# VH-VL binders against q01473r527to643, part 3

Target 1, 117 residues: q01473r527to643
Amino acid sequence: KVMILDDDQDWLRTLPTLLKPWGFKVTTLADPQQFWTVLQAVTPDALVLDVNMPQINGFELCQLLRSDPHWQRLPVLFLSVLTDPTTQNQAFAVGGDDYLCKPVKGVELANRILRRL
Key: E = the ipSAE of ESMFold2; O = the ipSAE of OpenDDE; V2 = 0.75 times the mean of E and O plus 0.25 times the DockQ between their complexes.

## First folded at step 1 (VH-VL)

Design c16 (framework fv_cosibelimab)
Fold by ESMFold2-Fast, scan of step 1:
Formats: structure tokens, sequence, C-alpha cells
Structure c16 (fold): chain C 117 residues (1-117), chain A 121 residues (1-121), chain B 112 residues (1-112)
């Protein structure tokens, strides 16, 4: 199971379709304030997380996740339009497992998720 | 050892509001959610809502939407439940309970001692 | 959205085995974990079973939990029944569609 948090509605519609051929069960979420409630309900095997969202940054969510004793090992893959080395380095500094740039091909995203399961 | 300690009993008039506190000690306050559950005399357990302190986000059971507000102060490790427009039917023991938002779905691992709220004219 | 239904009361003699059921009205009982709480008069509830069949530290092994998908029910079983087991027992699960915690109505266990 894969959980995706992104504030971009077009991207939330696109990602489940891109991952469907690989048999992933995908849950999408647009509102970061619902994060813990949805995370607990679906208990995903991997999380795909956008960096720039209203209200809370994806890096901040990753830090909070890593502070939780039971979620600290959940694979987190960042997916963002930002390509600069500083942003990518920060993603790993907060405990992210991977970083991919938008736009992304379904096969690439699927392979990155599978490597972390 | 983790403890949840609640504020003392209250007697309120119909139409007023009550605010009950739940102070957590021992453990990481922000990593857990706090639920509020009430029990009217001789009745069962009724879930009211939950606060996720990390986000300041609260979710409420439909029955209590518009009357209940659950908040948290991470600096004092204290959660609060405020219930407004009190009716005699709101007479109950109110419990706070800690939920671990990890591998388990909403297990309550620690409970407060309960706060009796009596609503009478 | 869904309800959890328990018998109002059960009774049994000391040393015997008692089983308390918890039936989900819609959707699969196996869709979400079931917890069981024990509550004695004047006390807050305490957990006797979590995640369907796990025991917290300090809960004796005569308490066990199970799930039966065919009857859409969870069960709490107490063997070697003791008078101190007299209490109200509540099952509890989670509704992932509403994000609500759902409690059963509770069962009063009397040891005669």
Amino acid sequence: as target 1 above (117 residues)
Amino acid sequence: EVQLVQSGAEVKKPGSSVKVSCKASGGTFSSYAISWVRQAPGQGLEWMGVIIPIFGTANYAQKFQGRVTITADESTSTAYMELSSLRSEDTAVYYCAREYRGWSYYPFDYWGQGTLVTVSS
Amino acid sequence: NFMLTQPHSVSESPGKTVTISCTRSSGSIASNYVQWYQQRPGSAPTTVIYEDNQRPSGVPDRFSGSIDSSSNSASLTISGLKTEDEADYYCQSYDSSTHYVVFGGGTKLTVL
C-alpha cells in the first residue's frame, strides 16, 4: 500500500493511474492536517510526499514521522518540481529515503518504491 | 511511566460551558494523539473526538460537531476538551485516552482517571 | 457508519470459560483491528486485548481474543473464570471511512 500526500489535485489524479500497472493500492491525500489520521487508518508500506504544500512543508512532516517510534522506519520518497542540490540534500537530512523530480514516469516511480519495500 | 492526569469534578448549569484538562507526563506528548471519551451514568463508552498535537488538528464525532472543541498545548503537554451549550444529558464522566498512531489502529494504551461533569439546574 | 453489537450481559461460574462476542453491522470485522477493555465500577477502562489477539503486559494468558470473518465478529474469551473478572467489557474498532473510533455497547460479566 502506498500513501501519497500532495496539494496538487492534477498530480493526485495522475499518480494512482501511473502506479496501477504494478498492482499498488494507492491512497491519496491533499490536506496535510489529516496526515496522522489517514496514516493510521491505511498503514501504508511507503509514503510519497511533496515538498511544498500549504500550511506545512513535506520536510517538516518527514521530521515528525521520524520522531514517532512506530513510523520512524516507513520509507519516504519525496516527489517535487524542485531540482536544486540544496533541496535534495535537505530531503535526505530530514530522513527521506529517495527524491524524484516531477515530471516522473510511472516505471521509475514504481521501481523506486519497490526498492524500498 | 506514562500518566494522564485530569482536572477535578465540575458542576455546571444548563447552557454553560465546561473545559476539562488532561496533562500527560512521562513520554513524548507530540508523537501521540489524545482522544476524549465520555460515559453517562450506567451507560457505555462514547467517543467524542481526537486531537493530533503535532498539527493542532482535531476530528469530532458527528454528534458533538459544533459543541466540542479539543485543543492541545505542547509546551505544557496538556490536552483540553471544551463542551458548550451544556444540557442535563451531558452529565457524564469524561476521560482522556492516549492513542498510539503507529502499527496499531487506535489502541488506547493509557487513560486519565476521569472527570465527573454534572449539569443541573 | 457501522455499529459493534455485544450481548448486554453474560454470566458463568468460577473456573469455567466465558466468551463475549462483538459483531460488526457492515463492512468486514477484519478490516480494522479490534481492542477489548475491562472496566470495574468507579474505574477508568483498562486494555485486556489489543490488535485482535494481543495481550498487554500484566494481563494473564487466560484472556484471549479472536476474529471470525464468517460471522463478522470478534470474541473475547476468558478461561479459568475468577470473581475479580466481574466487570463491564467493551470492544472497540476504527471506521476508516469516517475516521471515527467505534465502541461496542458493552457487556456486563457476572461471576456466580
Scores: ipSAE 0.005, ipTM 0.541, lowest interface PAE 14.0, mean pLDDT 82

Design c3 (framework fv_cosibelimab)
Fold by ESMFold2-Fast, scan of step 1:
Parts: structure tokens; C-alpha cells; sequence
Structure c3 (fold): chain C 117 residues (1-117), chain A 123 residues (1-123), chain B 112 residues (1-112)
């Protein structure tokens, strides 16, 4: 099971199709306000987070997950248009397991997720 | 360092089935996918399918749907390819290959190959 | 659904440079990565190029890969040809729509 949080609606529409061939069950979420409710309901095996979203930063969500005893081991992969080294270094500093740049091939994303499971 | 060692040559009658094994050593078996590729005498490489052991998911080339089954046993780090209803046209060397679905993020990249298993179908 | 087309055979003298093409019949060659494999008689294939232009550890820098979108083809270039480069070379890509790994027909390289 994979949960994806991103405020880009076009990206959220395409990702489930790209990941289906590898047997992933994908839950997409555009509204970060519902994050914890959906996380508890889905109980995903991996999480894909965009870095820059309105109202909350993906790095801040990752820090909150790492502080939670129930979710601190959940694999977190960042997926972002930002390619600068500072942003990538921050992703790992907050406990992210991987960082991928948009656009990404479905195979590449699927395999990065598989590697973390 | 990963090595793939395949079972020995087989001679089969038309209409029978063959099951070829591919034993992995080194690395973590579940961290990669295993593809199966065959090569008929004097012919090119033909992809048959792949198994992703961690998910138990196998995908097959349409040409082999219904005749091929690819499985994996994580406890023995061994993948298997079984081909049924054998015909003389199935005479080929069958290879297993590590498909870097986990380590370098590409199911379509076969970086380590088994030595091959010759399957001869004759009466 | 696509095919990868390679020349059947290519030959060149030792020390020269040879290029083997791999042309995609439909869809862009750049849509999916291209790998190149070397196979000697009686041996399993070995990777010489992956992800269009990357070399695995141990492969000499005489081997290089490239993509040309204008001809919709990938190319394997081998410079400073040596007799041990004689082999069959296969290109390979992936069709995301069918989830099928696609191999080219192979090119026999003769160094004479």
C-alpha cells in the first residue's frame, strides 16, 4: 500500500496508473489537513510526499512522523520539482529515505518504493 | 556481489513441462527482481517474464501467457520458471537475470545473468 | 507495442571506432531507458551500457552510449576496437504500456 500526498492534481491523477503494474494499491491525497485521518485508515507501507504544499511543508510532516512512535519507521520518499542540493540535503536531514525529482518515470518511482519495503 | 546459478540441461518430450531453477547467492534476495530470457539456437534474446519476490508479483510476456509460471522461494533464495505444453520451438537456452527493480530502480536493467540452462524438446 | 531494429552485422579494423544503432519503431526512443548487452558464443550476456549512457564498473571507457531523438535511435559506440570486442550486441528497452521488456535483434560485431 502506498499513500501519496501532493497538491499537484495532474500528478495525483497520473501516479496511480504508473504504479499499478507493480501491484501497488495507491491512495492519493491533495488535502494535507486530512493527512493523519487518511494515514490511520490506510495504514500504508510507504509514503510519497511533495516538499512544497500550501499550509504545510513535506519536511515538517516527515519530522512529525519520525517523532511518532507508531509511524517513525514508515518509509518516506520525497517527490519534488526542486533539484537544488540544499533542498535534497534537508530532505535526508529530516529523516526522509529517498528524494526523486519530477518528472519521474513510473518504473523509477516504483523501484525506489520497493527498495524501501 | 550477486551470483545466479541455474539448474542443469534438460531433454523433454513434446507436450511435457520443464521447471528451471535459479539460485541466488550474495546480497538480499528480496531486494531485486528476477527476469527470465530465452534464446533459441542462433536466435536473439526473448524476454519471458519477471518476478518481484517481495510482492509475489509476476508479469509475463503475452506470447507466454497461460504456458509460463514464474515463482520464487525466498527461504532458499531461488526463482523458478516453469514452461508447459512444450513444443520443438521451445528448444532454447533459458537465462535468469537480476533485474535491478530494487537496488538501482530499474526492472528493465539486467546486470547479473545466470549461466543458462539448455532445454531441448525432442521426441 | 514497439520493435527495436539493429543492423544484423557490422565490421571494423582493430583500433578504429564502430557505432551500432538501435531504432525504435513507434513512440520516442527517449521515453524509456536503453541498455546494451554483449554476448560471446557459449556465454551469458553481460551489460556494457545501462540507462542510455552509463557504464557498469569494469567496462572500459571505450564503450559509450547515446540517444538521438531525431532518428529515434540509440547508439552503442566502441572506440579503439580490440579483437576481444568481437561479440553479439543487443539493445534493450521497456514498453511502459505493455510492461514488456523489448530486445533488439542483435548485431554481430566482427573485428578484422
Amino acid sequence: as target 1 above (117 residues)
Amino acid sequence: EVQLVQSGAEVKKPGSSVKVSCKASGGTFSSYAISWVRQAPGQGLEWMGVIIPIFGTANYAQKFQGRVTITADESTSTAYMELSSLRSEDTAVYYCARDLGYEDSYYYYMDVWGQGTLVTVSS
Amino acid sequence: NFMLTQPHSVSESPGKTVTISCTRSSGSIASNYVQWYQQRPGSAPTTVIYEDNQRPSGVPDRFSGSIDSSSNSASLTISGLKTEDEADYYCQSYDSSTHYVVFGGGTKLTVL
Scores: ipSAE 0.000, ipTM 0.528, lowest interface PAE 16.5, mean pLDDT 81

Design c7 (framework fv_cosibelimab)
Fold by ESMFold2-Fast, scan of step 1:
Structure c7 (fold): chain C 117 residues (1-117), chain A 121 residues (1-121), chain B 112 residues (1-112)
Amino acid sequence: as target 1 above (117 residues)
Amino acid sequence: EVQLVQSGAEVKKPGSSVKVSCKASGGTFSSYAISWVRQAPGQGLEWMGVIIPIFGTANYAQKFQGRVTITADESTSTAYMELSSLRSEDTAVYYCARHRGYSYGWYFDLWGQGTLVTVSS
Amino acid sequence: NFMLTQPHSVSESPGKTVTISCTRSSGSIASNYVQWYQQRPGSAPTTVIYEDNQRPSGVPDRFSGSIDSSSNSASLTISGLKTEDEADYYCQSYDSSTHYVVFGGGTKLTVL
């Protein structure tokens, strides 16, 4: 199971289709305020997070996950339009397992997720 | 519709290798995982391994690790299974099969017709 | 690492109902989807049930699948048995720990 949090509605519509060929069961979420409720309900095997969202930063969510005994080992992959090395380094510093730049091809995203499962 | 078409029967000597092909006729492998499953005469189905062609990754059952190699050529929509160090107990029908489903629910939606490999002296 | 155990053989008369079990040795049967395949003599297997209880197009509704967590088993049920249902039946699941596809040992169904 893969859970995806992103504020881009067009991208959320695209990602399940991109990942379908690899057999991923995908849950998408646009509202970060519902993050913890959906996380508990879905209990995903991997999480894909955008770093730049209006209400909360993906890095902040990752830090919260890493401080939680139940979720501290959940694989987190960042997916963002931000390509600078500083942002990528920060992603790993907060406990992220991977960082990919948009636009991403389905094969690359699937490969990175499977490597962490 | 799409069919999986396998190469013809093989007779091999002990200690040699065999390479069986599986071609998607009327479609492609690009979006699917392909497994290889064998069946010895009168026996059950035994999973050997799987390949996900578009990112070139493969996983093998413990029993076959070190002896089996599964590869794919996306340009020809053909998957291959090579089994080395053949012995008489490797005599079996070898099937390729295409996966469809969610990340923890791998099922086979298409099967090849099977390739008989006979290992004899 | 788990095994799926099926009865070696089952027999039943035409028109009756037969059930074939598939028991998981460790971990919950409900943790992963279960599939069922039919193999007639001289043929490749074909799917009769996928994702626990779904039928592929072309498979008659006489075939059904179910999961029983109490016995840690999946079952394939065939009602209104016909002679053409005579075949070997295999259950199959997936082990998330090893990423292995796991088959049951197979059940020979005789319609007599």
Scores: ipSAE 0.006, ipTM 0.526, lowest interface PAE 16.1, mean pLDDT 82

Design c9 (framework fv_cosibelimab; at its last look DockQ between E and O 0.33; V2 from the best seeds 0.00; counts 0 for: pae E 15.0 > 2)
Fold by OpenDDE, look of step 2:
Structure c9 (fold): chain C 117 residues (1-117), chain A 124 residues (1-124), chain B 112 residues (1-112)
Amino acid sequence: as target 1 above (117 residues)
Amino acid sequence: EVQLVQSGAEVKKPGSSVKVSCKASGGTFSSYAISWVRQAPGQGLEWMGVIIPIFGTANYAQKFQGRVTITADESTSTAYMELSSLRSEDTAVYYCARVPRGYSYGPYYYMDVWGQGTLVTVSS
Amino acid sequence: NFMLTQPHSVSESPGKTVTISCTRSSGSIASNYVQWYQQRPGSAPTTVIYEDNQRPSGVPDRFSGSIDSSSNSASLTISGLKTEDEADYYCQSYDSSTHYVVFGGGTKLTVL
């Protein structure tokens, strides 16, 4: 099971399509404010987080996970349009397991997720 | 400029409860966290707990678990700290402080804006 | 868990430089960021250093922070000491094992 959080509806439509051929059961969420509730309900094996979201960014949510005894080990993959080293370093500094840039290829995203499972 | 404005001084008897408020003005609650820190007379700073208003989840220091309740109302941008079963050693100035975005969920809690403090005196 | 130990007090004349240490009892001081707060008499604390060595807006560059892994300590350095710097200073960090914020005991700085 993979959970994807992104405030961009276009990505939420595209990413599940990219991952379904690989056997992933994908749950999408557009509202970061509902993150914790949905996370608890879905109990995913991996999480794909957008970095830039209006109210709560992906880094903040990752920090939340890493501060929780139950979720501290959940694989977190960041997906972002930002390609600068500073942002990438920050992703790992907050506890992210991987960082991918948009646009992403299905085979690449799938392999990166599988590697963390 | 963001400010935290706390409720006024309290005088309480042992065994009673106190609820201190902390209202954020000039800014937003958003994904910030609100920490509570107290300081007994002539003593140092002591961390009590923190709440993330947007999620409504709070963490407490072991010392205060079961006796402290931290809540937040996003509609009014106000956080609350309630301490029950008060004792004389709870006499202190209680501060709320904001943890900025990016640090609200740890692992690097720090406070960038402080309230003015609320004196709580517990005496029989 | 760990504790942060500070000297109880330090004193220096105006214009001089003072350093306040903050030693972590266990684990690496570099594992988590260290913050420093200033508290003048009768006032609420204010942040003077965050993330080991970053200054918030409005804090003069006379204030600086550093980390020394060899001594497992953080330090707050105040150069060009002014009378207005007389205050209590607290270091603070985060315990990843307990997820608690940890304060040092505080240091009283007296400007002679």
Scores: ipSAE 0.031, ipTM 0.695, lowest interface PAE 4.7, mean pLDDT 91
Fold by ESMFold2-Fast, scan of step 1:
Structure c9 (fold): chain C 117 residues (1-117), chain A 124 residues (1-124), chain B 112 residues (1-112)
Amino acid sequence: as target 1 above (117 residues)
Amino acid sequence: EVQLVQSGAEVKKPGSSVKVSCKASGGTFSSYAISWVRQAPGQGLEWMGVIIPIFGTANYAQKFQGRVTITADESTSTAYMELSSLRSEDTAVYYCARVPRGYSYGPYYYMDVWGQGTLVTVSS
Amino acid sequence: NFMLTQPHSVSESPGKTVTISCTRSSGSIASNYVQWYQQRPGSAPTTVIYEDNQRPSGVPDRFSGSIDSSSNSASLTISGLKTEDEADYYCQSYDSSTHYVVFGGGTKLTVL
């Protein structure tokens, strides 16, 4: 199971389709305020997080996950339009397991997720 | 604990390329980044770049862009630094160093474990 | 972009306290963490201080780091100076604008 949090509706529609050929069961979420409720309900094997979201940054969510004994080892892959080295280094520093730039190909995203499972 | 072991000394001609390896033993290779730092004889430390293996991304100091390529092979836990178009000024000891992953926002590039160094001599 | 300036050399007697400064030329020294590395002749550098003032396991508490915003400098202080402290010391920070690791020029510490 893969859970995806992104405030971009186009990507939330696209990502399940891109991952379908590889048999992933995908749960999408647009509202970061529902994050913990959905995380506990879904208990995903991997998390795909957008970096820039209103009210909470994906990096801040990753830091919270890493401080939680139950979720501290959950694979986190960042997916963002930001390509600058500073943003990628921050993703690494907060405990992210991967960082991919939009637009992303389904085969690349699927392979990166599979490497973490 | 993690140890970084580098390839042996090289003597190269001007205009050639050199590829130095840095093998991590112990610990999980993908849980940290690898920086490359050089030191010319009697000179200070000069940063060249970093590879973040878990992302497959590398960042280079502007001085070396176009001449340096840093790569990593997670299956062998080995990072590589290749420097092309060698000049006599590239004669130096080349170090790889580990950058541990932290929870702070910001790439402060703390280097907590260093390789033993590889002397590269560029001479005709 | 900025430079980190260290004194070229410092000398002091065993048992005394020595301080090595690292001054940032532009922007605040407190904007990014400062690390300090010790390099003995023929050896690779090793860390004595990270994140401004933290000591790695095995580094004696005689080594301390500090930040002084008024002088825009970081300092490495070694108390109870020992002969084995004789080495070159390098400060290091990070420049967010260039994405470049910045090293100070290094300070040679001589103990008699």
Scores: ipSAE 0.013, ipTM 0.641, lowest interface PAE 8.3, mean pLDDT 84
Fold by ESMFold2, look of step 2:
Structure c9 (fold): chain C 117 residues (1-117), chain A 124 residues (1-124), chain B 112 residues (1-112)
Amino acid sequence: as target 1 above (117 residues)
Amino acid sequence: EVQLVQSGAEVKKPGSSVKVSCKASGGTFSSYAISWVRQAPGQGLEWMGVIIPIFGTANYAQKFQGRVTITADESTSTAYMELSSLRSEDTAVYYCARVPRGYSYGPYYYMDVWGQGTLVTVSS
Amino acid sequence: NFMLTQPHSVSESPGKTVTISCTRSSGSIASNYVQWYQQRPGSAPTTVIYEDNQRPSGVPDRFSGSIDSSSNSASLTISGLKTEDEADYYCQSYDSSTHYVVFGGGTKLTVL
């Protein structure tokens, strides 16, 4: 199971379609305020997390996950339009497992998720 | 530049409880965790538990489960540790310590700033 | 789930080098970072090494930390030993199976 949190509706429509041929069960979430409730209900095997959301910083959510005994080992892959090395290094510093730049190809995303499972 | 200032020494009777405060100054209180560690006279350090104020929840060492309550008040930047059903073996110096953001609830609890300690003596 | 074992005491003359060991009883020492704390008499602990071998700002570079996977141990090394280094030293790690912080029993360093 893969959970995706991104406020961009175009990506929320596209990403499940890119992952479906690989047999992933995908849960999408647009509203960051529901993050913890949905996370606990779904219990995903991996999380794809947008970095820059208007209300919530994706790096902060990752830090909170790494601080929670139940979720501290959950694979987290960031998905962002930002390409600068400082932002990418920060993603790994907060405990992210991978950083992917938008736009992303379905094969690349699927392979990256599989490597973390 | 974070400083942790603890409440003063206390003398307690067996069977009572004690609540030690830990006031933080400097930095953003909600951005780090507060850990509690005690040290009996002439003994080593013993971890009691930790709280992350943003979550409002605490994780306790098994030895203290059911007797310890760790809380935090973000509005006053103060953490509290309450130990109930006190026994003479609970006589110790009680320390609070900061776990900076990025090290809380994760592996490798790094405690970078320590309070001055609070002596709690349990004696009849 | 595991214990960290330190020698009860070590001693050495000023200017020399001392090494304090910290051996993990089960599982790999490399599984989680090791921290080292110094506690001078009558004082709260202070950090001298974090994340195995990192030194906080203000800690002299004569303090160093290392990991030896073959002996399943961490070491704190103090070179150029000074009288002010006389203190108790504690290693600390994290047990991911229980989510507990684990301290070593402590080592009293005596500067002769």
Scores: ipSAE 0.006, ipTM 0.548, lowest interface PAE 15.0, mean pLDDT 83
ESMFold2 (binder alone), look of step 2: mean pLDDT 89; pTM 0.924

## First folded at step 12 (VH-VL; framework fv_ifabotuzumab)

Design r8 (at its last look DockQ between E and O 0.89; V2 from the best seeds 0.00; counts 0 for: pae E 4.3 > 2)
Fold by ESMFold2, look of step 12:
Structure r8 (fold): chain C 117 residues (1-117), chain A 120 residues (1-120), chain B 107 residues (1-107)
Amino acid sequence: as target 1 above (117 residues)
Amino acid sequence: QVQLVQSGAEVKKPGASVKVSCKASGYTFTGYYMNWVRQAPGQGLEWMGDINPNYGGTNYDEKFQGRVTMTRDTSISTAYMELSRLRSDDTAVYYCAREGYWSGDAFDIWGQGTTVTVSS
Amino acid sequence: DIQMTQSPSFLSASVGDRVTITCRASQGISSWLAWYQQKPEKAPKRLIYAASTLQSGVPSRFSGSGSGTEFTLTISSLQPEDFATYYCQQYYSYPYTFGQGTKLEIK
């Protein structure tokens, strides 16, 4: 089961399609204000998280997850348009498990998710 | 015209390394993955790995993990594959091949191949 | 790893014959299967991708079918220029894997 949080509706439409051939059950979310409610309801096995979102960035959410005893072990993979090494290093510093750059092919995304489960 | 042009043939001794280049033209280099495939004499095709040239992330077949390094230089639209600690059974033709990002259309354009011969 | 098994390994046929090459995957790969033609001393050429989509510029006598674990490449009327080795490839799961090849010989 995979939960995806990204404020870009075109990416939210595309990512489930990319992952479906590998049999993932995908839940998408565009609004970070609903994040904790949806996370509790879905109880995903992995989270795919955009870095830049309105109101809160993905690094802040990951830090909160790592501080929460319920979610501190949840695999978090970042998926971002940002390609610079500094941003990638920061993703791991906040406790992220992987960092991928958009655009990405489905087999690579699926493989990375499976490695973290 | 979309094309991939690889570096010339190499003759190497066991224990050496080889670095094969693959220069892309006629398309946006960072818009496609680059794959490396080899073919030993009289044998079939063997996938070695790929690279996302946009950020440099790689995936290797575990058979080559620790011996292969795939890199790129986006300023000259060129991908590289380096294979170290060469053995005689690494004698093969090495191909680069491009692959699309969002929908799997497999390898639509191949380089001409680079023959690497490993002998004493 | 997903193993790809082609049948037959060698095939001899006459010009005008209908030829079928089969590729079986060790587990389901949906329709993420390609067919390549390789002539001696040349790079492979993609014929078919997504199991059944014909590459632009490939003659319509070539067709592909199948999904899941069993796939076929068909040449409806064999021509002299079709002498080559044919490979299937899955690109569903890392590592990508190829069938062992089918060498097609014209009688």
Scores: ipSAE 0.221, ipTM 0.764, lowest interface PAE 4.3, mean pLDDT 88
Fold by OpenDDE, look of step 12:
Structure r8 (fold): chain C 117 residues (1-117), chain A 120 residues (1-120), chain B 107 residues (1-107)
Amino acid sequence: as target 1 above (117 residues)
Amino acid sequence: QVQLVQSGAEVKKPGASVKVSCKASGYTFTGYYMNWVRQAPGQGLEWMGDINPNYGGTNYDEKFQGRVTMTRDTSISTAYMELSRLRSDDTAVYYCAREGYWSGDAFDIWGQGTTVTVSS
Amino acid sequence: DIQMTQSPSFLSASVGDRVTITCRASQGISSWLAWYQQKPEKAPKRLIYAASTLQSGVPSRFSGSGSGTEFTLTISSLQPEDFATYYCQQYYSYPYTFGQGTKLEIK
């Protein structure tokens, strides 16, 4: 089970299709305010997290996950349009397990997820 | 016209390094992954790895891990493949080939190939 | 790694013949299978992708079929320019792997 949080509706429509060939059960979420509710309901094996979202960014959410005893070990893969090294370094600094740049092909994303499971 | 143009033939000694270039034209360079495939004389095709030109993320075959480095210069739409600690069985034609972001595309455009000969 | 096994490795045929090349994957690769044609001292040319999608510009006498672990490339009526080496390739998972090739020569 993979959960994807991204405020970009186009990506939320695309990513499940991209990951389908590898048998992932994907749950998509566009609203960061519903993150914890959906997280607890779905109990994913991995999280694909956007960086730039309104009100709360992906880095903040990752930090919250890492501070939670139940979710501190959840694999978190960042997927962002940002390509600068500073942002990438920050992703790992807050506890992200991987960082990928949009757009990404399915085989790469799938491979990166599988490595963390 | 969409094309990939690779650098010229190389002759190297064992232990040396070789860096092959692949210049893209006729399309948006960052719109496709770049793959590297080699072919030893009289042998089949062997995938080495790929690179996402947007941020430089790479995927290497473990066979070449620690010995291959793939990079890109987006300002000139050029991908590079460097292979170090060369040995005789690295003698081959090296190809670059583009691959779309969408699953299912495979390699639709290939470079003309770069012959790399490793001999003492 | 996923192993790709082509059959046959060598094939002799005549112009006008129907030719079939098979490719077997060691595990399921869905439809992420491509076929390439390579002529001597030339780069490979993509003929088929996604198992059955014909590359633009490739003659309709070429066709691909199959899914999962068994795939076939068919040339309905062999033409003189079709004598070459053919490769299948899986791009379902890293590392990408190719079949060992099928050399199609004139009888």
Scores: ipSAE 0.718, ipTM 0.913, lowest interface PAE 0.8, mean pLDDT 95
ESMFold2 (binder alone), look of step 12: mean pLDDT 93; pTM 0.957

